VH-VL binders against o27280. Designs and how they scored, part 47

Target 1, 266 residues: o27280
Amino acid sequence: MDSMNVPEVLEIKRIVEESESVKTFIFSWDFRREVRPGQFVMVWDFRDEKPMSVSLIDPVRSEIGISIRRVGEFTDRVHGLSEGDLLGIRGPYGRGFELMGRDILLVGGGIGMAPLAALADEATARGMRVDALVAARTADELLFLDRLEAAGVNISTCTDDGSCGFKGFAHERLLTLEENHDMAAVCGPEPMMFQVMRILDERDVPAQLSLERYMKCAVGICGQCCLDDTGFRVCAEGPVFWSQELSRVREFGRYRRDPAGRRVPW

## First folded at step 18 (VH-VL)

Design zd1
Fold by ESMFold2, fold request of step 19:
Structure zd1 (fold): chain C 266 residues (1-266), chain A 123 residues (1-123), chain B 110 residues (1-110)
Amino acid sequence: as target 1 above (266 residues)
Amino acid sequence: QVQLQQSGPGLVKPSQTLSLTCAISGDSVSSDSAAWNWIRQSPSRGLEWLGRTYYTSKWFYEYAVSVKSRITINPDTSKNQFSLQLNSVTPEDTAVYYCAREYPRDYYGMDVWGQGTLVTVSS
Amino acid sequence: QSVLTQPPSASGTPGQRVTISCSGSSSNIGDYYVWWYQQLPGTAPKLLIYGNDRRPSGVPDRFSGSKSGTSASLAITGLQAEDEADYYCQSYDNSLSGYVFGGGTKLTVL
């Protein structure tokens, strides 16, 4: 092929309404091509292109799923699509999660549970014991609970308003959980991930965290996804980083950058 | 207990058509999770994938570039089998030919193979 | 001249660990899964590894696969006489739009 970075135009095979604000779009996928939990694809609606995490990897049905939260103009347009409509997909890109040991902790906030749901499926298929801490603002925003339960995952929930499970933030709930995991995987709002990472570091639990940054090329050329201090490109060296890698990054958890590259508080 | 049983002539003259059949028991050629492959093996080229067919809502076909102009793979749902035709053969097509099921297709590999058929192309 | 490169032979003694390499490129192993097959003399190949490192039911856990960059490896621990066979790696090649195999490695158990 002339270019591996040209989007393939795919038909939406199924749409799953995960919540009022989150839909999973399912496509046929050629699983000769490697896909890892924690990798992302660029979704093209023929106007704009945005990175989205893979949330379903189902080689038996030849299906890949991408979960998208409605948060702006691009995602509003995609949420308006129906089964049979077309989207462009490039990828997968980035470094996915690496599994180790027998006991894994997943900590997901909001849509951050999407890549962790895919990881949970792989971990349970490999015979690992999986605990998941699923966080959201309200009970209605907790994602993938039925799917995680069906996979045999041990679920703890927390909500800001206390409507389901522990009332409070994910890192507060984490302090009340067992400290005996071999590794952790974390994805969600960056302030949450920062607090969770600190606790996991104190407990000597190896942790991998999935970052979100603005992306244009997705292959590491344009520099738009670079982290301050290290020069790590989220699209190439990440989006999944070990906590040790992130400990050298001042930016993480303290500020973000807008599309023009300006520092903006979290 | 899926089994693949191959049949067809073991001797073919140059410029003629090589034709082999793979009968399936314990599965359906139209199973929507499987793909049905032909592979050959020779001392000079080792294992060489020739092509596959599979059914979802319609039949799909993929052929190796090296033989694409000469190859046809035909599923037959009535007989629950799939065939290989390779036109215009030369002595370089002499090989052991295998059919193989790929199930589930793409990720899981070729899990069931036929017994192999030595086809010699010579005058 | 195979698309994927394997050493033509390997050897080991019973009980030892042996590895068989498979080298490819960005158009195959780099972006695509790796499969491994065992072929005993006079028989059809048998699937040994799929998805880089997964074993089908019935394959002993002393067989393991791994992948790094554009290369893959099959490891056999606790080598047994019955492991004497030819071993082939397989991937998909995007440039050729098809499955590709290594040239095979003849494993001898001494």
Scores: ipSAE 0.753, ipTM 0.892, lowest interface PAE 0.9, mean pLDDT 90
Fold by OpenDDE, fold request of step 19:
Formats: C-alpha cells, sequence, structure tokens
Structure zd1 (fold): chain C 266 residues (1-266), chain A 123 residues (1-123), chain B 110 residues (1-110)
C-alpha cells in the first residue's frame, strides 16, 4: 500500500483565525513530498475524515496550512482544537492548478479563496502578476486579504451586501473589469464559478476551476465523487479542471450528488 | 558565502572505519533551516546518498538503508562541523565522498557542496 | 542499478535544444520533488533545478525542468560548449526512505 494513503498524525503548530467561521491550521510538512495549490488533503480527527484544500504552502518554513470553514459536526470538532492538538493528514491528492503566462486572475468566493491563496503565493514567487477578485457575503467573511496584499497581489473585493468593495456577485464585478489575463483560476460556490467561467470563455481567457464534491476514498476508487456522464473523478482528474473539461460536465453549476448519491440542486 | 571544507584520510583498510569531517563556513550546523548531507560517488554505483542530519529543536538523523547499520553522522556545534563515520568498510566503499548542505531544507535541494574526498579502501 | 533511470549519454551542437529524461516510479518522482545537478569534470555536483522546475540564482533560464507523472525532464536550450557535463536527477523515495539519484547523463557538445 502506498504510504501516502496512511494518515500522518501531525501536531497543529498554529491556528490562524481568518474569520468568525474560518480557521487555518498550520502543520509541519516534509517538502520533499510534492504539494501543489489546488490539491487537497484528507483531514482525519480520529472519528471522521473530510477533504480540505491546502491554503498555505511555505517551503521556507516547512509548513502547510489548511483552512477550514465551520459548517458541520466535523468542522465543529476541528474548530474546537487548539495548538498542540493532533490531526491525521493524508495526501495530498488530486490535480492542482497549473500556472501559465505572466498575468493571472484569481476569482474566489468564501472558503474557495483557500486554494487560491496558496496559488497566489506560488505565482508571485514565480514573478507573475496576480490579480485577485475576492468575494464574500459580507466584509467580515472576506478571506486572506492581508496575506494577499503582503504578497503583492492586486486585490478587488466584492460583497453581497456591499459592506466592502463592489456590491454584488463576483461575476458582476468581473464584468466591470476590462483587463485580460493570460489565465484565470476560480474557486468558490459553484453557481459563482459557473457564471465566472462563462465570462472568461467569452473573453477567451483560459481558466481552471476547482470543484467541490463529496469524497470518500480520495484515490479514485470508490467513485463517490464521479461527475455524471463524463466519469471524471473529482479526487483524481480534479479537483482542478480546465474550463474546456467542465464544458463537458452537464451537472456543473446545476446540481451535485449528496453523500447518499442523490441529485441536489445548487 | 557558505563553504564546506572536507578533511580526512583518503586511505582506509578493510574492516576499519572511514572517517570524514565537513567544516562549515558562513552557516551554522545547528541552523533550523538547514540539513547536512553525505553523498558518495563511484563509477559502479554513481551518486549515492548516505544520510543527513539537521536540527529542529532537536537533532534528527536520516540514513540510507544501504549503510544504516554502519553509518554515523555527527554534528559538532562547537567546531561548526559535521562528520561521517562508516564502519567495517570494504572495497565497495571506495568512492569520492561529498558533504552537502540543503538550505532551506528539503525543497531547495543541495545548494552547497564540499570539494569531495576520494577514499580508497585497500589493504 | 540506479533507482532513477537516465540515458547514459546525450549530445547536441551549439545552439540546439537538448532534453535529458529521468524516469522513476510512484514511490519517488510520482509523489516527490525532483532536483537536477550539473557536474563538470573533476568538480562537485552543482544544483541546477529544484522543486521540479525552479532555478537557483545564477542558473541561466536556458535550463528548465519539468515533471509529469513518474518522469522528469531537463531541457537545455541554446546549448553552449560550457554545458558539456554530467547531469543527474534526484528525488526522494518513500520505500527507501531516502534520496535517490539517477545514473547520470553525459552531455557532449559537438
Amino acid sequence: as target 1 above (266 residues)
Amino acid sequence: QVQLQQSGPGLVKPSQTLSLTCAISGDSVSSDSAAWNWIRQSPSRGLEWLGRTYYTSKWFYEYAVSVKSRITINPDTSKNQFSLQLNSVTPEDTAVYYCAREYPRDYYGMDVWGQGTLVTVSS
Amino acid sequence: QSVLTQPPSASGTPGQRVTISCSGSSSNIGDYYVWWYQQLPGTAPKLLIYGNDRRPSGVPDRFSGSKSGTSASLAITGLQAEDEADYYCQSYDNSLSGYVFGGGTKLTVL
């Protein structure tokens, strides 16, 4: 058996409170093992296991970060943990983002900014120009702004209630931006991503989008995260997909499968 | 500028212990961000990693399986150096031995190398 | 015999593009970073590429690294006489719990 499939019990080195509902848990990482923005890990609290995107990749400090939004029982338990506590981490898994060109646009909504924050760090480290459209419901839910700014990212904010930046949705803000980029990376609520992708396609901007689906094995075996018709496994062929790939995915932006396998609309 | 200076005998008899030292300049052997490696090179075996040591709140040691039972890497903070001891040598241990630094550790590779020391195992 | 497989030799003329392959497995290149080293005759290896495709300071941009699956590649564009050297790939192997090297490729500039 692949050793990567065995959870490593890691100590929480630090916890960063990103917002009222989001915490970033930082762990030591052996950076001989590859980890890319857009990949995910399986987080095990010794009771349950959930996929989480890597939000911080710091080879200098030999650390990774996992940002977790408090949304249910599992995440409630994790949010109750303190520095020094232990979690099981296995991975990373999945296809991460690919960087190309000189200028990249990041469009993120809510916790979707987690993998994009990591991507921003890599892009800036590689000397790319990074523009980020950060969206949230309210100002206090905007994530990683200080971190992005410190990295030299040009930030535009968007909030549903207008409490910060553009009042409206990310795709609406995007329509007001005239600048073209060599590529875009998108992550957030799927309805947001769907609209953003359409705009980017119309503008002939290559785009990668990170999907969220229910995952069980994370290694492409169980099929729980399979996308209808295509057979794409989000854990194996994704979670990062090119827009051209997603154009073949009928369910994208329309519905998903719940843990029971039922179709549920977004 | 970081430099590694190797020293030690170039001739060792079979069954004896090979001993080499790598003196560090421009960095600290106890740097939290560095790792200190020994590698050897021979025509028959090519480049072969032997092991490394590094400090992160405590000392860590990693040894190649092929030499694990015979190898010891020791840091010396007082002299800012680290050493290699390889016991029970045979002619198969004849090689050019290198010390090398990783900085930062892991991701960034071995960025500084010693000059190399030819060690011949012969009667 | 080496865990990572490289062609024993490669050659090119000045100005040409040369690629050196490095083949591994899921226990090394598949999940771990790849490094590349250049070794001039009679000298110690020099770090050329880290993190699959990153260049240290001082390494010309005509050197590039890439990785796909369980294989890595070093590309040299605008080949120069001074590029004549041995090139080694490196990775980490989880089954061996240690760094592993390729057998090396001798690059000749014709």
Scores: ipSAE 0.947, ipTM 0.972, lowest interface PAE 0.5, mean pLDDT 96
Fold by OpenDDE, fold request of step 19:
Structure zd1 (fold): chain C 266 residues (1-266), chain A 123 residues (1-123), chain B 110 residues (1-110)
Amino acid sequence: as target 1 above (266 residues)
Amino acid sequence: QVQLQQSGPGLVKPSQTLSLTCAISGDSVSSDSAAWNWIRQSPSRGLEWLGRTYYTSKWFYEYAVSVKSRITINPDTSKNQFSLQLNSVTPEDTAVYYCAREYPRDYYGMDVWGQGTLVTVSS
Amino acid sequence: QSVLTQPPSASGTPGQRVTISCSGSSSNIGDYYVWWYQQLPGTAPKLLIYGNDRRPSGVPDRFSGSKSGTSASLAITGLQAEDEADYYCQSYDNSLSGYVFGGGTKLTVL
């Protein structure tokens, strides 16, 4: 096996169409190499490279899945690929989620459910009770519902337009849920995560949140994914952070930096 | 219940070929979910992985760098077994040799072991 | 000589908690899973832990595995006389393109 920093050219084994804009690309994986929910890989289409979360970890079938939302030129090219085509994959990188306790709450928004779906599989395999709050703008953008249900996850849905489940945002739905959990894992739009974290902190529920930032090297060298004030590198110290860590991050829930280093709102 | 039964000579002369066989019961050597390993153990070198073979549409072979030039692992689907051949042996190859299964392959470790075979390399 | 480093011996009294360390590098434990094996005298190794911290069926919950960075640890709580054995950690090494084992730890129950 090559170094984790050298992309391995892998064949797309299967493609699962999750929604109109999201596809899961499945690859054979050597499960001697560790891969944990919350970690990411760098996907290389031989022209450009982007970080993507691992959404499926199946040691029985020796497969991993990467869910990709079509949002730009790179992802548009990737979405044009077929089974049997090749992609470069290097990694995994970053700090993944840690499981603790008996009951876990997953709060995910849109494509943010990708790493949480993998976490759900691991948690259920370990005998944990898993509750998942799945949020999206519309019903057709809700991801992994069938997969989560099949795994025995207790699902609660919310949509901005009310087309499925609770009408409103994830944090609003969370306020209606009174049950506390041993821990929570959160991933989605940062404004959502910010509000969810606030509620969880008030309830004294330990929470881990996965951040998304522009990444270049993925190995903690270039500094493109550094968070203001703390100097945390999302690719090295993250992307999964504890709520206590994020409480020190000024920009969290407020702004991000684009590839040019400019502050841009969410 | 899966069992591995080892067979082969316990004494080999220097420069000769060490040959062992591992017979499988309760599983198939061509299972697409299994891997079949050879490991040896000695006081001087401890546990040492020698190599493995497994089938996934085709046969794959992985050998330890330390013995790669001298080792051959061969599956036999007709007899449901796999063998080890180690050429040009020296006293340093004296060890207890084990065959072991991974199932499922990789993540789950070596869950079934043979009884072990002491092989002494001596003139 | 072993790629993974274990203490050669450990000891404890019945009922105690004992930990066995396994130190590696970024080429193995840092990026790859860790397995643990128990070997009773005169027997073949037995799988004790897979996937860093998972127990196969039949392994008591007083055995636990953990991994952090380039090191792994096996913990045995409620030590019993039958736990006297050799314990080996295993991982995969990228530079060697193969499985690697620790040197083994002889656990004595006093």
Scores: ipSAE 0.946, ipTM 0.972, lowest interface PAE 0.5, mean pLDDT 96

Design zd1
Fold by ESMFold2, fold request of step 19:
Structure zd1 (fold): chain C 266 residues (1-266), chain A 123 residues (1-123), chain B 110 residues (1-110)
Amino acid sequence: as target 1 above (266 residues)
Amino acid sequence: QVQLQQSGPGLVKPSQTLSLTCAISGDSVSSDSAAWNWIRQSPSRGLEWLGRTYYTSKWFYEYAVSVKSRITINPDTSKNQFSLQLNSVTPEDTAVYYCAREYPRDYYGMDVWGQGTLVTVSS
Amino acid sequence: QSVLTQPPSASGTPGQRVTISCSGSSSNIGDYYVWWYQQLPGTAPKLLIYGNDRRPSGVPDRFSGSKSGTSASLAITGLQAEDEADYYCQSYDNSLSGYVFGGGTKLTVL
């Protein structure tokens, strides 16, 4: 592999507490190398390596940000790190979001707002009108609201418990929103994305959705990130797919596979 | 508003050192977000990047591999300028030499260029 | 020679659309942004495109950039007489650890 496929050891420049369970780790980055919203990096803590979405792309400050939710041993260890500590980063990898038209809708659930926050920054910098539907279980888990507001994004919120905004699921809130967008970008829990995709397809809104699957190599050679039916590799042909591409994928929204390849329901 | 003004001799004999200076107005050579480049252009080689310098907490230098053994770029904060020295020149170093600001560096490209200085290397 | 390959010349008539190609490799255009510069006769180069497809303030909308794989393209729509110039693509090359340029394309407006 060339130098782009070997982890580069980087110092954590800043840590932003996004919520009780989500931190954004910020590194200096050479923006001669292309980075697109929707791409991911492999984060290496010198014991294990996991894919994480890029959430901040700031060429002015030479900063890249990676948002990580604490959910297990690897993420617990990373959340225990401090500014000045080291992590390995390789990438970016994957196909990012494409922008089209003048009006974009973002639909994000939980940590799925991370790549959409980066996309919102790019869309507003290009002069697009950006509406965001930000979903979480409860108000304290809504991510990136201040950042989106500062960027001039029009925000709608929904929470399962009704503590902020619409009480209910993202797809239920979507039914009550205006249908005047040129495209949509969607990222979050796969059952949510499936329901949102159905609504957007019925409304003839072109949509791109960002998937997560188990990854090992990140460059498409090990086969661990393959989708049923099409043979698409999430790390190579995705993680961002058009809704048309996903409509041919039986497993989307129905089940997932564990690291041993066994079918497991969502 | 930012302007780059080049100075230096237009004739240099083979084996000697080419030396040029780029004076900066409207910005600082020690700006944390800029990089300061030298580029040359000849009919036979087109545009060729030679190197850059930039300041963060210290000075960094990057030089093209083709000239790395012969080139030095020196920032001077007191005069708000940066210079190019190219040692052991040959007639193939004859070119129009440009200085250029890259701001912000890396992503945004070279947004301000000096007027260019033709340097002829001949005996 | 030039690390990035451009056609040495291109031509068009006023009002026409013209494209200029720039071919590189995985060590440069494949993973790195592309910049474009215009050079009018007797002047220094001027930045036209950064970030593959972004225009600096003051560059007309008729200039546009795109990138696919290891190749990039500059398009000029509504060609005008003042567009007669040399055009250069630029990228960063990881194997050379430095900026690289195309050989330039002389655009003639007929």
Scores: ipSAE 0.777, ipTM 0.902, lowest interface PAE 0.8, mean pLDDT 90
Fold by ESMFold2, last read:
Structure zd1 (fold): chain C 266 residues (1-266), chain A 123 residues (1-123), chain B 110 residues (1-110)
Amino acid sequence: as target 1 above (266 residues)
Amino acid sequence: QVQLQQSGPGLVKPSQTLSLTCAISGDSVSSDSAAWNWIRQSPSRGLEWLGRTYYTSKWFYEYAVSVKSRITINPDTSKNQFSLQLNSVTPEDTAVYYCAREYPRDYYGMDVWGQGTLVTVSS
Amino acid sequence: QSVLTQPPSASGTPGQRVTISCSGSSSNIGDYYVWWYQQLPGTAPKLLIYGNDRRPSGVPDRFSGSKSGTSASLAITGLQAEDEADYYCQSYDNSLSGYVFGGGTKLTVL
């Protein structure tokens, strides 16, 4: 893209079915423009526009991948598209993950594994040891396992129903994992991220967490992505935040806001 | 091993056309992952990118704004080379001209350079 | 004048650390990757750094790159006599729709 704030209309090059509910849409991309794991793009289906995480960053093939879970009318329409169909893409936007040290822990829940899969590829390419805790409700919803294994990532799985790996929640499995990491990166349902953040903070492991909020402009102007208490704009100061930044945010893990600003429980 | 061999005249008169050729060995000018660049270097202007060409489903061309009206870069698949044509030259175009491969293009930078050709523009 | 600004010279003694800066804008370094090239006397430039901080095969790890905001930096640790060269940063500039280079930094090893 020649302009970050104007959607470029791109052809869908490939579609990877990651699960029954998640597809990765792959596009050709000009990697002179910087793309970092944890950044997002605004996907435009010519009617509506929504933020989606970058899940594949492949400069060798000149490919970028966007993983989308089917959750509503917009994503239903996008899931109905085929290779060769068109989508508009703006971005990338936001602050991505920063890598440090030699040993990284990834904790992902559901579609939250998308930006972490991109981070895992970068971390392994830099020679880091990568452990990933991949969580979902069922085995069929665990994402990116084959890709992570091919990258040399050490995978632990966790399912609510016990159909694969540890039976229970991600934070419960985390308590039983080795604590020898230089940093952690976390993305998934906000209640899960809150519990995981607490454990990592108690263990004094530097952690970065990726948040989702309602977005319209994606460049910090409209105020729709602001967090309570701090005024942080998720599209500008995030979506990736350090745990110490989030410790000052009262809404994190407690509630969310609908487009009208009303508090809604998670 | 990929090598770039430049050829062309080192003296060009003002108002004429500067023309250089870069021959490629060890790679194809139509490689779907590469881009083929021209860069020049002078004491007064330093390194200056002039343009690039690359092939995917068709040929694409990008030219620096400073020379866009005067420059043409032509790939030649049969000879496995690419050329630079710069029209209406002036003494300000005097420089060492380099061709360079960018592979894979965009992210990885210019990994192989030609030996350089000094082109002097004077009467 | 070059689009990216570098100091015209830098110096150090063998074994020391030297840093070369590269200053740009939001239309280039701010949103686009940074590359670095080394040019030994009488030779063509050689790629040292791509993707802000990545080294091609064969470039020793005492060369490192970094980027902050609209500025980038090349660091050389354990300085050696053969490091005496000109160093150029490069980025892409969206407003010019093309690659841009710094003016170059002549590194002298004392």
Scores: ipSAE 0.749, ipTM 0.890, lowest interface PAE 0.8, mean pLDDT 89
Fold by OpenDDE, last read:
Structure zd1 (fold): chain C 266 residues (1-266), chain A 123 residues (1-123), chain B 110 residues (1-110)
Amino acid sequence: as target 1 above (266 residues)
Amino acid sequence: QVQLQQSGPGLVKPSQTLSLTCAISGDSVSSDSAAWNWIRQSPSRGLEWLGRTYYTSKWFYEYAVSVKSRITINPDTSKNQFSLQLNSVTPEDTAVYYCAREYPRDYYGMDVWGQGTLVTVSS
Amino acid sequence: QSVLTQPPSASGTPGQRVTISCSGSSSNIGDYYVWWYQQLPGTAPKLLIYGNDRRPSGVPDRFSGSKSGTSASLAITGLQAEDEADYYCQSYDNSLSGYVFGGGTKLTVL
């Protein structure tokens, strides 16, 4: 096994409470090893292992951040941890986002903003103009607003209940925005991403989208994250895909497979 | 402005120990962010990384496999410098030796170099 | 003999674009950042590119780096006489547990 595939036991340096259900765990990182926005790491709590997107990349402080939403038993355990506690981290894995042009649009929903926040930092550091459409069910679930603002990102918010910003879904808000961008990066609920991609395609805006699937090995061996018909492995060929690639993926926006391999509609 | 000033003899006899010192100004050898490296350059071997030292709560050392058995890098906080010792030298160790700083801002790139010291191993 | 492979020489005329390649493997460039250094005659290497494609302060924007897979590339646009130098790529190799350099490319400005 490659040394990269062996989990490194790391101490949680800091924990940032992003929302009621989301925490960002900060770890020391050796920045000789490349880490890109859109890539993920496998987080091991010594009982189970789950893929998590990198949400913070800070070479100055030699740190990375992993934002985790509380959604099940694994994440419940992780959310119970404190600063100074240990986690196993291996990676990073997968294909990250590519930046092109001068103007970038980020469209994120819920925890999907995690990799996009890292991308926003990268894009801003490179002198790009960054617009971000941040969507959530309610105002309290909007993530990374202060961080994005501090980075110089132009933020537009969208909430299902109208508690903050535009009342409605991200794709509906996007339809009200007239400005075009050189590229877009999208991450969030797959139905949202599906609708957003359609709009971006109609506008001829190159788009990258980050998919979420059940993963085990993270190295393209086990096939658990394989997409139907195409054979794309989300952990190897993804999780970031170009819209042209996803146009070939029949299941995109429609269903995913659970750990047992059963189809689960979105 | 960070500067590295090298010192040490330019001639070493075979089987003896090569010793060089790199004095740091504008930064601290015990900085918790920087790493301090030795690199050498020769026409036959090109640029070759020899090793580094850095401080994070304690001192860490990393050495190239090719010289691991013969090399020692020592930081000196009192003088704000770090040294290189290479034992049992042979003519193959003849090279220009450089000290260099890694810095996180530059993604651990070696952003500051010493002036270089030609060390010739000859009887 | 160098772990990273570079062409031994490159050349161009003033104003031209030149590219220097750096080929590695999955144990180095594949997973680790690439750095580039410029070495003028009789001087120590100077950091030219860090983090694959980033420029330190003072480095002109006509220098650019890129990385794809296990290979990296340095591009110089608007070539100038002062660019005549040796160029080295650098990465980290996990199998060797150490930094590795390319063999260097001597760039001649004609």
Scores: ipSAE 0.929, ipTM 0.959, lowest interface PAE 0.5, mean pLDDT 95

